# Ledger of designs, part 6: VHH binders against Trans-3-hydroxy-L-proline dehydratase (lhpH)

Target 1, 355 residues: Trans-3-hydroxy-L-proline dehydratase (lhpH), of Colwellia psychrerythraea (q485s0)
Amino acid sequence: MTKNIAQAAVKFEQWQPKIEQESYLTINSLECHTGGEPLRIITSGFPVLKGNTILAKANDCKQNYDQLRRALMFEPRGHADMYGAIITDAERDDSHFGAVFIHNEGYSSMCGHAVIALTKTAVESGVVARTGDVTQVVIDVPCGQIYAMAYSHNNVVKHVSFQCVPSFVYAKDQQVEVDGIGMVQFDIAYGGAFYAYVQASSLGLSLVPEQQEKLIAYGRKIKQAIIPQFEINHPTTAELSFLYGVIFIDDSPNQDVHSRNVCIFADGELDRSPTGSGVSGRIALHHAKQQIVLNETITIESILASSFSVRAIETVCFAGFDAVIPEVTGDAYVCGKGQWFINAEDPLKYGFLLR

## First folded at step 1 (VHH)

Design b09 (framework vhh_6qgx_2)
Fold by ESMFold2-Fast, scan of step 1:
Structure b09 (fold): chain B 355 residues (1-355), chain A 124 residues (1-124)
Amino acid sequence: as target 1 above (355 residues)
Amino acid sequence: QVQLVESGGGLVQAGGSLRLSCAASGRTFSTYAMAWFRRAPGKEREFVAAISYSGGSTFYTDSVKGRFTISRDHAKNTVSLQMNSLRPEDTAVYYCAAETYLWGYTDSREYDYWGQGTRVTVSA
């Protein structure tokens, strides 16, 4: 020992992977949440994904690096319902960057909470040069090109709005028999992903944290009952032709908001946010049912009482569908920075889920 | 799907050299980590050398460090093992293996694709 021994904490902080003695991968991230829904933004250390489109890059990840998705999204590095984004080069010349969305089950076509967090951090990190108090960020995601606006005050992004892809009603007033639940009435809408929209109270469900297990179980069962009975075809992109999840809708305990959404997506994952692609499909449903006019804003809450505002800013014809362009507004926060080590000799290197 | 075919094995005297080659066909070769394993009669497969998908990292078992060199040629879709200063204990069937960017270079169970093997006999 020397007289100038560093404090134990400082020495622990100096630990580095012994890459000459052990096989390690190091992956760096920025940790965020939007309305409580986590986003692990993967910034470096992940293999460069190949392909000319974000969908092709997602497929490259699925085919060649799916074990890394699991390692980052599962315990002990992640958790049940964990969500992430892999930063990529832009698909289009007029986009700033691209993102591949990852979660516990796999890959998603759209993630509004991720767009909000990515837009905030892109501006605050200097990925996009600030243009006064409002800065436009253009992101390529699997379902298309997203235009977002970052609203800054004192160099901090306080709010993010984004323009979602053309959103439309796929089917209305449908019903399905679900084993253990009974007859379920639903609509299907697209807001960057296809969701089945179900009135929670019609099934005796409440959109509160205390009922999370029942909501997950019902969402999973309803999704699996719908899939074999309804052919879902995205009009221009076959890879987007699948039912992503179920969104339960009901009145909020907060009378200052329009309603509450709880999304159960993929294989029983619960979105802590109001679900950006979900509220996008929701505004298309309300417009199609003549319950809302263009530029009318509604506020929709999550299970945690976090909120997104949404409005339809334009009507468009999209491959024969009467569609709207939704604008979704929300707030994100940075919770940390991570440096993640995957030791090749670790028997739990690819992670696990106990839920 | 990847097919792997080894070549370059044979009989050599102690102190001699051999160059083994593994030709890969099928999906994108550059996305796979590649390795050489060997099996002597009556023993299980043991790790010899590995090279990362980019070619930037190489790994060797202690008994071959400084004697064997692994390399890859992306243009030819080949991985090679240059074996110098061969010893009788290097006598084995040598197998080429590929994995989808897996972390366990020394664990044969992590490898998805295997060649049929090429025999190396080092005489005293």
Scores: ipSAE 0.000, ipTM 0.137, lowest interface PAE 19.1, mean pLDDT 86

Design b10 (framework vhh_6qgx_2)
Fold by ESMFold2-Fast, scan of step 1:
Structure b10 (fold): chain B 355 residues (1-355), chain A 125 residues (1-125)
Amino acid sequence: as target 1 above (355 residues)
Amino acid sequence: QVQLVESGGGLVQAGGSLRLSCAASGLTFSSYAMAWFRRAPGKEREFVAAISWSGDSTFYTDSVKGRFTISRDHAKNTVSLQMNSLRPEDTAVYYCAASYDFLSGYYTRSEYDYWGQGTRVTVSA
């Protein structure tokens, strides 16, 4: 005996936009997460982004298609803290493809959780031909070219590592007075994006889901207090000269891991993963403070107790900064496939956020 | 700071048992394959047993199959080697090792990025 699928359900699944009667845009995606941080990989239906660099493509999206970012990242198609990647042509001949990163507030220069998910799905989808149990994937992102390795067992990608861009300490032992919080001590480091690193316990914060609202509120206040008092200049790329977020650091309840990171980025968005660009800046800080040596791996947990491993594999001089090349390792999972419809007649077509 | 710390070695008579443990810190334990290698006096390090990152697959050198059992505890970040029916030829320094579970070369020392300092096992006649 075969199971009967209700005919009504089958017919609902067959629904298609009536494009001759209504104006619809159809966008297709692969839905993933890395350590709990979502990634909506936009595969088709989005307008072709123009520009010779991924940064230029991101700017084209911001100027000409920002309403589509909102439509995909906001409710009802997305949610608070939603994250996505728009697949683009490669910027460099030796890269496999490019990606523009999008979120609730706008566009990011680097996204480690996205690199991990993109690498896994590129190999499993045949975008990149498998080379035995280890396959290299090269991705162009706004902050530069990323080299990733997909580690396969029985043709399933189990782990992904990537080499981040040169990561360095921008400022150490800084202080800022924050209204409603008091004096906050912070460091600034770059790991593909600039973050202010703050010890959570110094502010009475715990890196647990129950404190998410307080973490978001404090992250916003700290970021906004730092921006007017501290000028950030990326040494080679003016478009990267901004403070992206605040990373709260503390000990983990799990004594077997090094520590916990909670990143509040953009306009109060909470990263569910350990934050790949964040742990990249973190390893640069630890190396600069002589707390780790080259090739020493530490495990950093997220607010959900998901983990990334990170190590510094090389020291380099980057535009006068003593920098390291971080290697970040994590795991991603495919959660679904989406087909998203934007009806020109829908008064809520470009979405809304209610947190 | 990655550390693999072995314990449980010692002196035992032939036919006896020992349980070796390796405590791992500074790595995402659940993402790494773990292995035991040994080095007898005057010999090179040889493979003994390995366990995949998930714990679903175990591998043994022929001379220890049916006598040794490798296991892992993700909650404690430990890998253990239960050694039964020990023989004088099992006398060696036993090393814990960690690597990504991505290559079929788990027998090969160069597959492993991290190593413990070793724990000595002596089996008397």
Scores: ipSAE 0.000, ipTM 0.100, lowest interface PAE 25.1, mean pLDDT 86

Design b11 (framework vhh_6qgx_2)
Fold by ESMFold2-Fast, scan of step 1:
Structure b11 (fold): chain B 355 residues (1-355), chain A 123 residues (1-123)
Amino acid sequence: as target 1 above (355 residues)
Amino acid sequence: QVQLVESGGGLVQAGGSLRLSCAASGRTFSSYAMAWFRRAPGKEREFVAAIRWSGGSTFYTDSVKGRFTISRDHAKNTVSLQMNSLRPEDTAVYYCAAEPLYGSDWSAEYDYWGQGTRVTVSA
């Protein structure tokens, strides 16, 4: 007798929640990555978020549905350093849709890797009508309105560029003493989120996967040391007035790129991508230091040797800051589709994290 | 709509020089990676040189290193290939190609191609 394993597999695939006997919430997603950084795009089943702005919707999520962020970002449905986006209605009439960004520890104001993945999937799914080989996608995110371009070949999006919000240098040549590390020199820049930028080699760090635990530990300690000593105020929006993470900068072993950076964001999460909001802040720093001119592109690598390209396309005055508009380019891939079940009787329904 | 138009090809004696130019029209190409490829009679298309968006990163096939120089003029939306010390083996139709800002050195990933310009190097 030949056992037909394929027939058993089909029956397993047909399993559905027994909603008449048990209370289940079902949440659907597209699973993507951009340069290795995951994005769980939450498409349906999540509660409708209330508020007239994406920031207000993020606050509604934080106040009323934070347990569902945990359920989706933590094990067993997510993992350490997991990242997601909740799709919302647009905030502005000229935007296609909105997104609230979620991660292990909370909510982000900007996520460049997410914008790249959202733009690709919006065009490929028909959410945004294709306009030939180049299609504009306009997304409302907590820090503002993002303009992205999807570049297609044979109806497949190959590359995505986006224009970030006005990006600027907040503080230069700062110092902080960090327990167990010593004196750390840093700059602070805004590229949709505030980051402290630190030269990795000055601390004996290498931007390689083998040092991930040390990079996370140092990023956490440096962030914790900076927060109580340096007040961060976003010039127009109080809700954006926080230090999101630390970006370690160093030379790349690849001579064809400008540099490598590794972002430790929120509470010790490591970005597998070059960090879109991070490279946006980098280009603002380089422009302010007169190290690049408008429309000069640099390529920045992640810890995985994935890359984003970035340039400043325009200078603007933003609330008294000399700012630039960055253009960031990268690629995303769809890795799967998820259908996630939360059983009210599951004692682990809201997840757990073990790093 | 984007078009690439090559110019500067012609007949030249071995040891001579030619400068090829590629003009982009339609959408601005200041942010795109651009490259030169060639096809000799009876052979497949071969990569020659590429320049990334910044104009700082250049790539060459080994047979042209030190002889050819690729350059970009962002203001004019042009890419040029300066070909020095030409050899009979350089005889081919030369094509410029462009891809979006992200760029690639791999010929299969270029999205826009010109019609080509002929270069003949006599002995």
Scores: ipSAE 0.000, ipTM 0.110, lowest interface PAE 21.7, mean pLDDT 85

Design b12 (framework vhh_6qgx_2)
Fold by ESMFold2-Fast, scan of step 1:
Structure b12 (fold): chain B 355 residues (1-355), chain A 124 residues (1-124)
Amino acid sequence: as target 1 above (355 residues)
Amino acid sequence: QVQLVESGGGLVQAGGSLRLSCAASGFTFSYYAMAWFRRAPGKEREFVAAISGSGGSTFYTDSVKGRFTISRDHAKNTVSLQMNSLRPEDTAVYYCAARDYIYGSWDERDYDYWGQGTRVTVSA
């Protein structure tokens, strides 16, 4: 036998659960990011989710497989603020596939960064046949049906645009007293999820990585203060009737962009991207305030200076609201491909978060 | 040149069994992951099962788990798919595929070499 480091490496790579080890579950994924926000696309090995709608499938996951969400989203397989999508069958006959969105705290109704990554990888993986330089991908998500366009150059998807669901202003010029902060002014808008929009500078906040902990703390406190004071009701779908997060808005230090957004969602998770559903709500607010016209594109930055472009492409009446259809454009990248082992005998099998 | 030749397809009654075989030539067999894909009438190509170059890892689509078994024989340079408890829904053309890598993939585009396919018809 010849001792050789390269030979040893190949043998390590060939390790697999033995057929007699019934304690192992294997889950496969594609690892992506959109503007720095991660997406673990779960492709196989996860239990088949039951239900006729994506919302019903998300509920089945929550009720019967929530420990697997934790295993995949928490350390050591995931990390703080990790995000994922479970690929499902389409809900509608004219959709290509469906997705359930998962994160550290639970489940979300809409995820724009995920739509961008899913669209890119669906086209590049042949889930959807390429139609020249522009390919349409139709995805069922918990908040509805999403139409996306993949723009390709030399067989690589360079950017993705998607049409968000009808987006509208729910409330404007509201105020709430927040313990330790004082009086906070906010608007509420829907762009696939409900957010409270707050001017960061009014609270002495800066939208920079160095203030991450303060942004998370303030976002959590503001959300908790708004919930008991303000009832959120989605006009057609009761399951969407909740405040998902707080978006801090400020001018960008980069003069080539319109503004910067930082979203604190769920239980204090920070979105590394500009937040697709958040910029969708923003364009609805700007249109309602007559600050933009239809087809006017603005660029909004994240805390990492990654950007999304957004415009309102038409006005619609949605359940009595004056709404717009936003179009959001962004870029995604594949960072890896994973095969994840969960051993029933592992005392840490479902993971942990130390934040 | 790499060549993959499937055999073992045919007509079988529901509840029956078939064994598909794929004979590989023109490459170092143990370096290549092997897979079976199928195309049912009027549908797109679907992943069925994969086996790593060493034979130490196997993967199955949920609809065939417990019914189908993929295996490989390094001495004969063959990969086999044992199909038990066949259902009418298993009716398809079955394709053998080889990946120039030691691990299998669920994505048909990761496979570099393909057989011509063998037809399996399961009568109700």
Scores: ipSAE 0.000, ipTM 0.081, lowest interface PAE 26.2, mean pLDDT 87

Design b13 (framework vhh_etentamig_d1)
Fold by ESMFold2-Fast, scan of step 1:
Structure b13 (fold): chain B 355 residues (1-355), chain A 123 residues (1-123)
Amino acid sequence: as target 1 above (355 residues)
Amino acid sequence: EVQLLESGGGLVQPGGSLRLSCAASGFTFSSYAMSWVRQAPGKGPEWVSGISGSGGSTYYADSVKGRFTISRDNSKNTLYLQMNSLRAEDTAVYYCAKDYYDSSGYLWEFDYRGQGTLVTVSS
C-alpha cells in the first residue's frame, strides 16, 4: 500500500493489545458532556458488579474494583474532576437499566448531568425504543429510580427532562466558623445528594472561571468545617447520610437567567454544569422559602454559562419532610468513543492526579 | 505537468542488487510522500515501500523488509530504491508513485504513476 500520513494513521488505528504476550484489561466507553461536565459511560469490559440494588453494586465496586475507578477517572485515561457512569442491569423490573456513578474521589448517590447524558444516548443507541418525539427512560441509580423524558427532533435527542427524587430542606439559616474565611451562612438541602448552599458574594467570590482555584479552596474548607458540626441523616437510607459538596450561588451577568451556581463536590471537584442534583435541592429551598410557586420554571447557569431549567411539579410528604418533586431540563452531547487498555505490567496502570 | 521517470532496472542474478531511481518534476517534491509499487507478470499491483516528504519516516511491505531501502534526495527531486538479496519473486515492473489525497480523505490510488522500470531476477 502507498504509505503517507493518512495511510500511517489507518495502521495506527488498527493497533490491538497483544493479549497472547501481555495481560491487558480492555474497557469500552462512550464519551459525553452535559453543559461541559464530562461523562465517561462505561459500556463493556468492566467487571460485573454484584448486589440486588444499585447502591449494593456501588459498594461492591468500592470494595473490590476501586483501582479500576482510579484507572478510568485519573490521568492518563481521565483527568482532574473527571466523571463516569458504569452501566448495570436494572434493579427494578420497570426500569430500563442501572448506573453506578464514579469520580476522582469515589462514588455519588445521584448525578443529574449523568442522567441527562445517559437518557440521550440510551434513546439514540436503541437501548430504549423511541416512542415518537417523546421517549421515557427509567434509570436505577444509587439514590433511587429516576424518570427521564427524551425530546427528539428528526431522530436526534435535543432536550432531556428528568424528575428527581423527593427533594427537601434539611436545615436553614445555619452558620459555621471557617478557618481563613470567617463566618459562613448556609442552608442544607437534599436533591438526591446533600449540599450546603452558600451565597458567593457574601464571601467575596465570583462565579467565573478565573476564580476556579479560590472556589475549590473555599468549597473544601467550608465542607470540612460543616461535617464535624452538623450530623446529616437521610430519613430512609443510612448510606446516603453524608454532605456531598458545597454550592456557591450568585446573580448571573446574563439578565435572562435567574442565577448562577457553582458546585464543589467530593474532594474539591468543580462541576462544569449547573449541577442537576444541586438545582433540585435548590428548587426545594426556594419553594420552602416561598420564593417560587409550583410549576414556576427558573433557569440556572454554570461557571461556563451553560444552563439547566428547573421547577417543582408536585409537593409530597417524604418520611415526615415536606418535599417537592423537581423536574430538571438540560442538553448533552456525545464527544467520542473510547477503548481503554490497562496493561498488568504498567507501573502507572491505576493512574495519577497532578491537577 | 507532473512527470515521474523510473530508471535502474535490468537483469540481475538471484542474490544480486539493483538501485532504482525516479526523477520527479512538475510538483513540489519535498511536500509529498512517495512510494514504490511493483507489478509482476500475471499479478495485480503490490505496494513495496514508502517515504515521507522529509525522508524522516520509511515503511516497507513484509515481502521486502530487511532487503530493500527507500531514500530520497529532495535537492535533486529524486526517489531511490536500493534492492539487495534479490529473488526470482522480485521480478516485476517497478513504478514510482506520488501519494494522492482527495476531499474525502486518503485513496489507494496513485496520482501520476510513472512508466515503470523492468527488474528481472534470473540466471
Scores: ipSAE 0.000, ipTM 0.075, lowest interface PAE 25.3, mean pLDDT 85

Design b14 (framework vhh_etentamig_d1)
Fold by ESMFold2-Fast, scan of step 1:
Structure b14 (fold): chain B 355 residues (1-355), chain A 122 residues (1-122)
Amino acid sequence: as target 1 above (355 residues)
Amino acid sequence: EVQLLESGGGLVQPGGSLRLSCAASGFTFSSYAMSWVRQAPGKGPEWVSGISYSGGSTYYADSVKGRFTISRDNSKNTLYLQMNSLRAEDTAVYYCAKEGLWFGDYSPFDYRGQGTLVTVSS
């Protein structure tokens, strides 16, 4: 301003905490969502994670920096069901970069909504050089190497597809007694993470936002009932040998889509998206039951009526399992940028979760 | 409430044809793979044919391949089975089935309707 008129907003915007008086750790992020599921992409300020694999880097984070995961995923910087990705160096020479996935409970082996958002932002930011209207992005994640395609129009990524890791049926027609619910029937499939698949209507559940608390409670109870009765072993990687969550499946109120699913993952976190790794396991189930053929596309809705399209593009034999390679398609949006301060003297520096 | 109503069965001579229909209601028909299952007197159920949710893919038991054709009309919530070159061994009650990952009592065909009787006899 030429007349030396100060505006409070300009002064606040230009101000930064004084690090000489208060020891602040500063972490920068890009804020995104895919079908309503948030992704905080950590761009700078987080400690460099060590290890030769993405799994090793995730373990390094868990052992040495887990308090920073909590600080970023919990209130006041995050919220219940918050999700994030820490960008890392690639594990493989033919991959562009790597990612460690973080959430309220801990770490995940695969996150389809994150792959979609990471692919869009990598191309739009120039981290991956754009190759016309279709750009391939290759990302190393804890469960393996993911191949994604960014589809651009006028230099904006409109759609992202990715090929998930080999996806297969682990167990069929299983049954468990759940306290307060009764007998629950389920299948277990792997789509980068192991999920138990449950028909919602068989339990009197509806896949709508109004029932979110009941869905979370039932998902927790079912997961905890299954874990002690069923041993899960990933055929090639012991660190992936765990049940990640429960996916409730049912008809959609929207007759233009195949179905709806709602994932309750980790310790009762609700996926706002259709769940990319869950949809990948689901297409393996449908293919194994001969309910779908290769290259047949279905559209699956989330609790928010956001959708992913999925198809099986190839059959493969994976460590003795009849598996498929799923292709998942979805859209992501950038909704902000964050700069996060963690003051060493703050008694609430590592966050809290009240749900 | 899922409802499946089969029709089109009857008495037919060997070598004849019948077209079965299944009217579906109470669920999003276009979102589910559908099957035909038959049960002959004194025998267990036998899967006959399946069709994907879109109708783009069809599957047949070896016993009926080349003779039967499964189809669907998603705009009318109706499943069909065209049966040609019928044989005495095709005599059975035919059921329309909504497939899912699983449904009660470990049966993928829990949503079988009331059935329609097909009798192939000279």
Scores: ipSAE 0.000, ipTM 0.168, lowest interface PAE 20.2, mean pLDDT 85

Design b15 (framework vhh_etentamig_d1)
Fold by ESMFold2-Fast, scan of step 1:
Structure b15 (fold): chain B 355 residues (1-355), chain A 121 residues (1-121)
Amino acid sequence: as target 1 above (355 residues)
Amino acid sequence: EVQLLESGGGLVQPGGSLRLSCAASGFTFDDYAMSWVRQAPGKGPEWVSGISWSGGSTYYADSVKGRFTISRDNSKNTLYLQMNSLRAEDTAVYYCAKDRYSYGLEYFDYRGQGTLVTVSS
């Protein structure tokens, strides 16, 4: 019936696109997800990013290679809400490597789902030598240095925990008038990025996949309404002084978990994971409101019912703020390897988004 | 027990320079990031600068960037802050701070007794 189909497939597999000087750019990646949120780990072929800090390297990428971010994050190579990390050399002598985070709109300062996937792949690939069933991985990211622990069973990393940067409450009990929605109450907290935290039920929203379009629309409108009325200033790093997104909070239909949250970040991107920097800000809010004690673990679900566990392990003073150090735990999976070709003659080489 | 002893503060005129020192004891100095924190009269504490455990990475508040330099000598268990182009608004008690981890971030679990820096109006 399908005579010679296997022979044709073998020839397709063995063929390489004709590569001439400046005709094709080839970029290699590992494809992962954490709680359903994708991570395209860019391993080779991307231009070497310049700068002595991860922030400087992110700026170099934004200024000189932003078209390649689009090519990798947009269709046809990526999709709406796509997320990636560009692997770099370490910024600090005591870090294993560095990462620049990229998405549909641009660059982020912190990405917990990425840290989880990077930690798993660093240990399983041998980038970091495995030390029995528990291995420490130290990663430089734009917001600072992250310490992660990989928990292995039968040579597979099953769980990853990481200690987030000092996380704190920036503002409580704020209000903003939003056209088409009305008065919205929110808190602002930092967990590697600034988020506005909003009770979903107060707006008639449900944290379910069926309402994803409404969640995206409301998240965008709320973020756009807050930005012009609320100055955000990171106490130590001006480049981190921006509102990254809106996190909708509500009860979970699963009685065994604490709550559910859905993050709408950047320009209307929906995080499929519980959002690592988001749950870090959540635990800071809960601690500040005296709703949890140190080392009390809560489980927070995503829109897909995937979960992160989070606890505050310490209280610290961070640049005058009463802060906590969150520990976030989650799972990641490798789902592919990619080799991506960008043909200089392709009119759609830098991609497109239709959502 | 952790001990941090700051020195080098004093009176200076605007545009002048001072070098602060912090002698550390009671912990393995080269395992921890260190910070400088200041507190001006009537204000809350403000983080000024941080340095990683090895000295390979340094961080500065925007208010002092380009004017102050943090450094450390792990062989002497000593942290330094070189302060140039001093302004009246730099007037504060300066504290040496031991960070909880080797992150090189601007957080701490212990601070010293402080040294007063006064920049004349």
Scores: ipSAE 0.000, ipTM 0.186, lowest interface PAE 16.0, mean pLDDT 87

Design b16 (framework vhh_etentamig_d1)
Fold by ESMFold2-Fast, scan of step 1:
Formats: structure tokens, C-alpha cells, sequence
Structure b16 (fold): chain B 355 residues (1-355), chain A 124 residues (1-124)
């Protein structure tokens, strides 16, 4: 029994929007992370997105509801580098559901850390019926259809693997002069999004939290230098024809892992996870360079020493490219549940960023 | 209805300066990467410069880097292009373009061009 303070706390918990006096939008979410990269799974309250494809639904969101993306991804409801997913109906009859990916700067075509968190929560929430210790979840995302497997023990999903889209090398052994950095050597690969891959040590960079500001600054400068010099065309989908980010690669201090990578994506956002679409592009690069064989698993760490395992499970010819199908494995955790109020009279209702 | 209206073009001598403006309406301006695209007489469209929705990232074609500055005022839904040290080869109709994805700085088929453009003529 606690004094008057405990009784006050119970009354604070009973607060509800005063809908007779003010206009409120209420949005509900599950709060997750995969390797430290956040995912706000938006479950209800968001407007129904229109379109027959996930790409069309993302465009509807961008055109008609983008201020709600900002409200949820920016402060005070979100933060710098915040990431989310809007749950949608499936695009294909053989998919369980769909997802639109959102972040501080906009919308992404693929998000591996989100697929891992979505798969875990779909199984644990009963969206997909369990089939023993392994359950398949099929998700429609803007870049295509993703097949994921949830590995359960005592009704808890411990690991998730997913099969990425055909992943391929777009360009190798390229160079660009970057103001304030000098000559940078890079490769471009696609793993659901296009990334430029750069050896961190060649630039005097370390893939550690203490260098996060320098990694962000260098990633932005390198991306800015590459875009004007290199035309990127996705072979089947024009809307995917853009450079999403820069991935810095280096050796790991941990001998039990293959390497470390750090992704700076969109407008200088740092992925806390190893980056699922990024490691998918990495395995395509390693396969093309004959550094791995099919079904050989490597472990790649993030800046936080969280890890994904990745392997190439088959080779395919994709629109003239020698491509592989990557399988990525990682772990996700539920950190909370949110109920978010947007008051029509709040001058800060659509959020802000001060980073 | 999405509208993009360019202005600020005109006749200028080599070495001169012009500031182009684009007034945007009908969409959440701050959520889109915006670009300037130009088309010289008898030639195809050429990307000139791009800016992220926040204004935090800017990109330039090598032909204009160091001479042109792209900027935006999200409170006024307006995109700008400051053009300095103009050359005869900068002569073109300049178009304001909305990128299909707000973080896209890609070329080919990524731009939504709605306006009639603004003519810049650099002539001695």
C-alpha cells in the first residue's frame, strides 16, 4: 500500500482524450527492435492506404498522410533514425499481410530488420498459425514478396530467417573523388535496395559507436558524390532506381564473426542492426568474387556488435544479372506497446527533429 | 491537385547570376526530394541538382558544382536555385521536379515535372 501518490498514479493511467472538447487521432503500435534498430509497428488508427500494390499504398501514404509519418517518426513520439512499418492487407493471395516501411526521411523499398520483427510478432500474435517449431510467414513489401521462417521454443520465437529478393552486383571497382575525404573506392550491389560498399579502414574510419558522427558525415558525403556520377536503373521496377545508402565494411575484433558493417541510409540515418538488405548485397558481392560458396553461412556484426547470419541459397538469372537468393537470420525483441495521440490543436502535432 | 510553378528566368550575360524559384502546392512539400532539371534547345532533359525533404542533403551535376546552389523554404513551399558564373551552355528551360521517393536523388524516370518551366538564356 503506497500513500496518496499511488492513488494519483492510478488516476493518471485512467486519462483519456476529451473527445467532446478536442479532436484527437489515436494510433496504436507495437515497439520492437532488431539488433538495436527500432521498429514501430503501426497496428491501428492509421488511415487505410489505397492501391493494389504495396508500392501504390506507400505512394498513397506519401501523398495523403505523410504528416502522420512525420508525427510518428519525429519527436516527441519518435526520434532521430526512427523506423516504422504500417501494416496493410496482403498484395498477393499467398501472402499473409503487407507492410509499408517509414523512417525520418521517407519510405524504403526493403527493410530486413523490419521483416525479422514483423515475422516474430505475427507468429506470437496469432496472425499466422504455428506449425510446430518452424512457422512460415509471407510478407508483401514494396520491393516484392518475402518468405520468412520463425523458429520457436516454448511458444517464443527465438530466431527468424528470411529469403531476400534476387540480389546482384551492379558495379565493381568504382572510384569517386569526395570533397574533404579524397578518392573513395566502392562497389554497388542490390539486396532489396542499392548500396555503395566502402572499406572503412581505407578512409581511416572505425566501425564503433564513438565514431558515429564521422561515419554519418562520411556516408552522406560519399552518397552525395556518387549520385551525380552513376546512373542506377533497377532492371524491372523504375521506382527502385536510386542509391539508398552507403555501407562501411571492416574486420571484426571478434574472431567468431566474418566482418562488421555499418549502413548510413537515406539522409544520414545510421542503422543500429547489420542491415538485412545490406548483408544481402554483401553475400551477392562475396559470391560474385568467389569468396563464398552456396549455402556457406557468414556472420556480420553491426556497430553495436549485434549480428545477422547470411548465406546464398541459390543462383538465379535476374534480368541478365548473375544473382543469388540470400537467406538472412536475426533476432528481434518487443520493447513496448504504444498509444499515440495527435491533438488537432497541438502546434507541434506533426513533430520535429533537432539532430 | 499537384502544382509546380517555376519563375526567375531571363536573359543574362556570361558571368552573370540568376535566382530561380519554384512554388509548390497540392502535396506535403517537406516530404519530397526536389530537383532542378533543365532542357537545352533540341536536347533531352538533364538533371541539374537535388535536395532532400529536410534540406540536409544536396547534390549537383558536375557541370554546375561550385556555381549553383539549391535550397528550399518548407514554410513557404518554395524551391530555389541560385545560379552564379553563368555560361552559354547553361542556356535551357529549367523545370522544378518532385522526386517519386523523398530520399531519391536518382536520374532517369524518377521525376514528376508539372510546370511549363522558366527559360534561362545566357548570351553575350
Amino acid sequence: as target 1 above (355 residues)
Amino acid sequence: EVQLLESGGGLVQPGGSLRLSCAASGFTFSSYWMSWVRQAPGKGPEWVSGISGSGGSTYYADSVKGRFTISRDNSKNTLYLQMNSLRAEDTAVYYCARDLYEYSGSYRDAFDIRGQGTLVTVSS
Scores: ipSAE 0.000, ipTM 0.243, lowest interface PAE 16.6, mean pLDDT 87

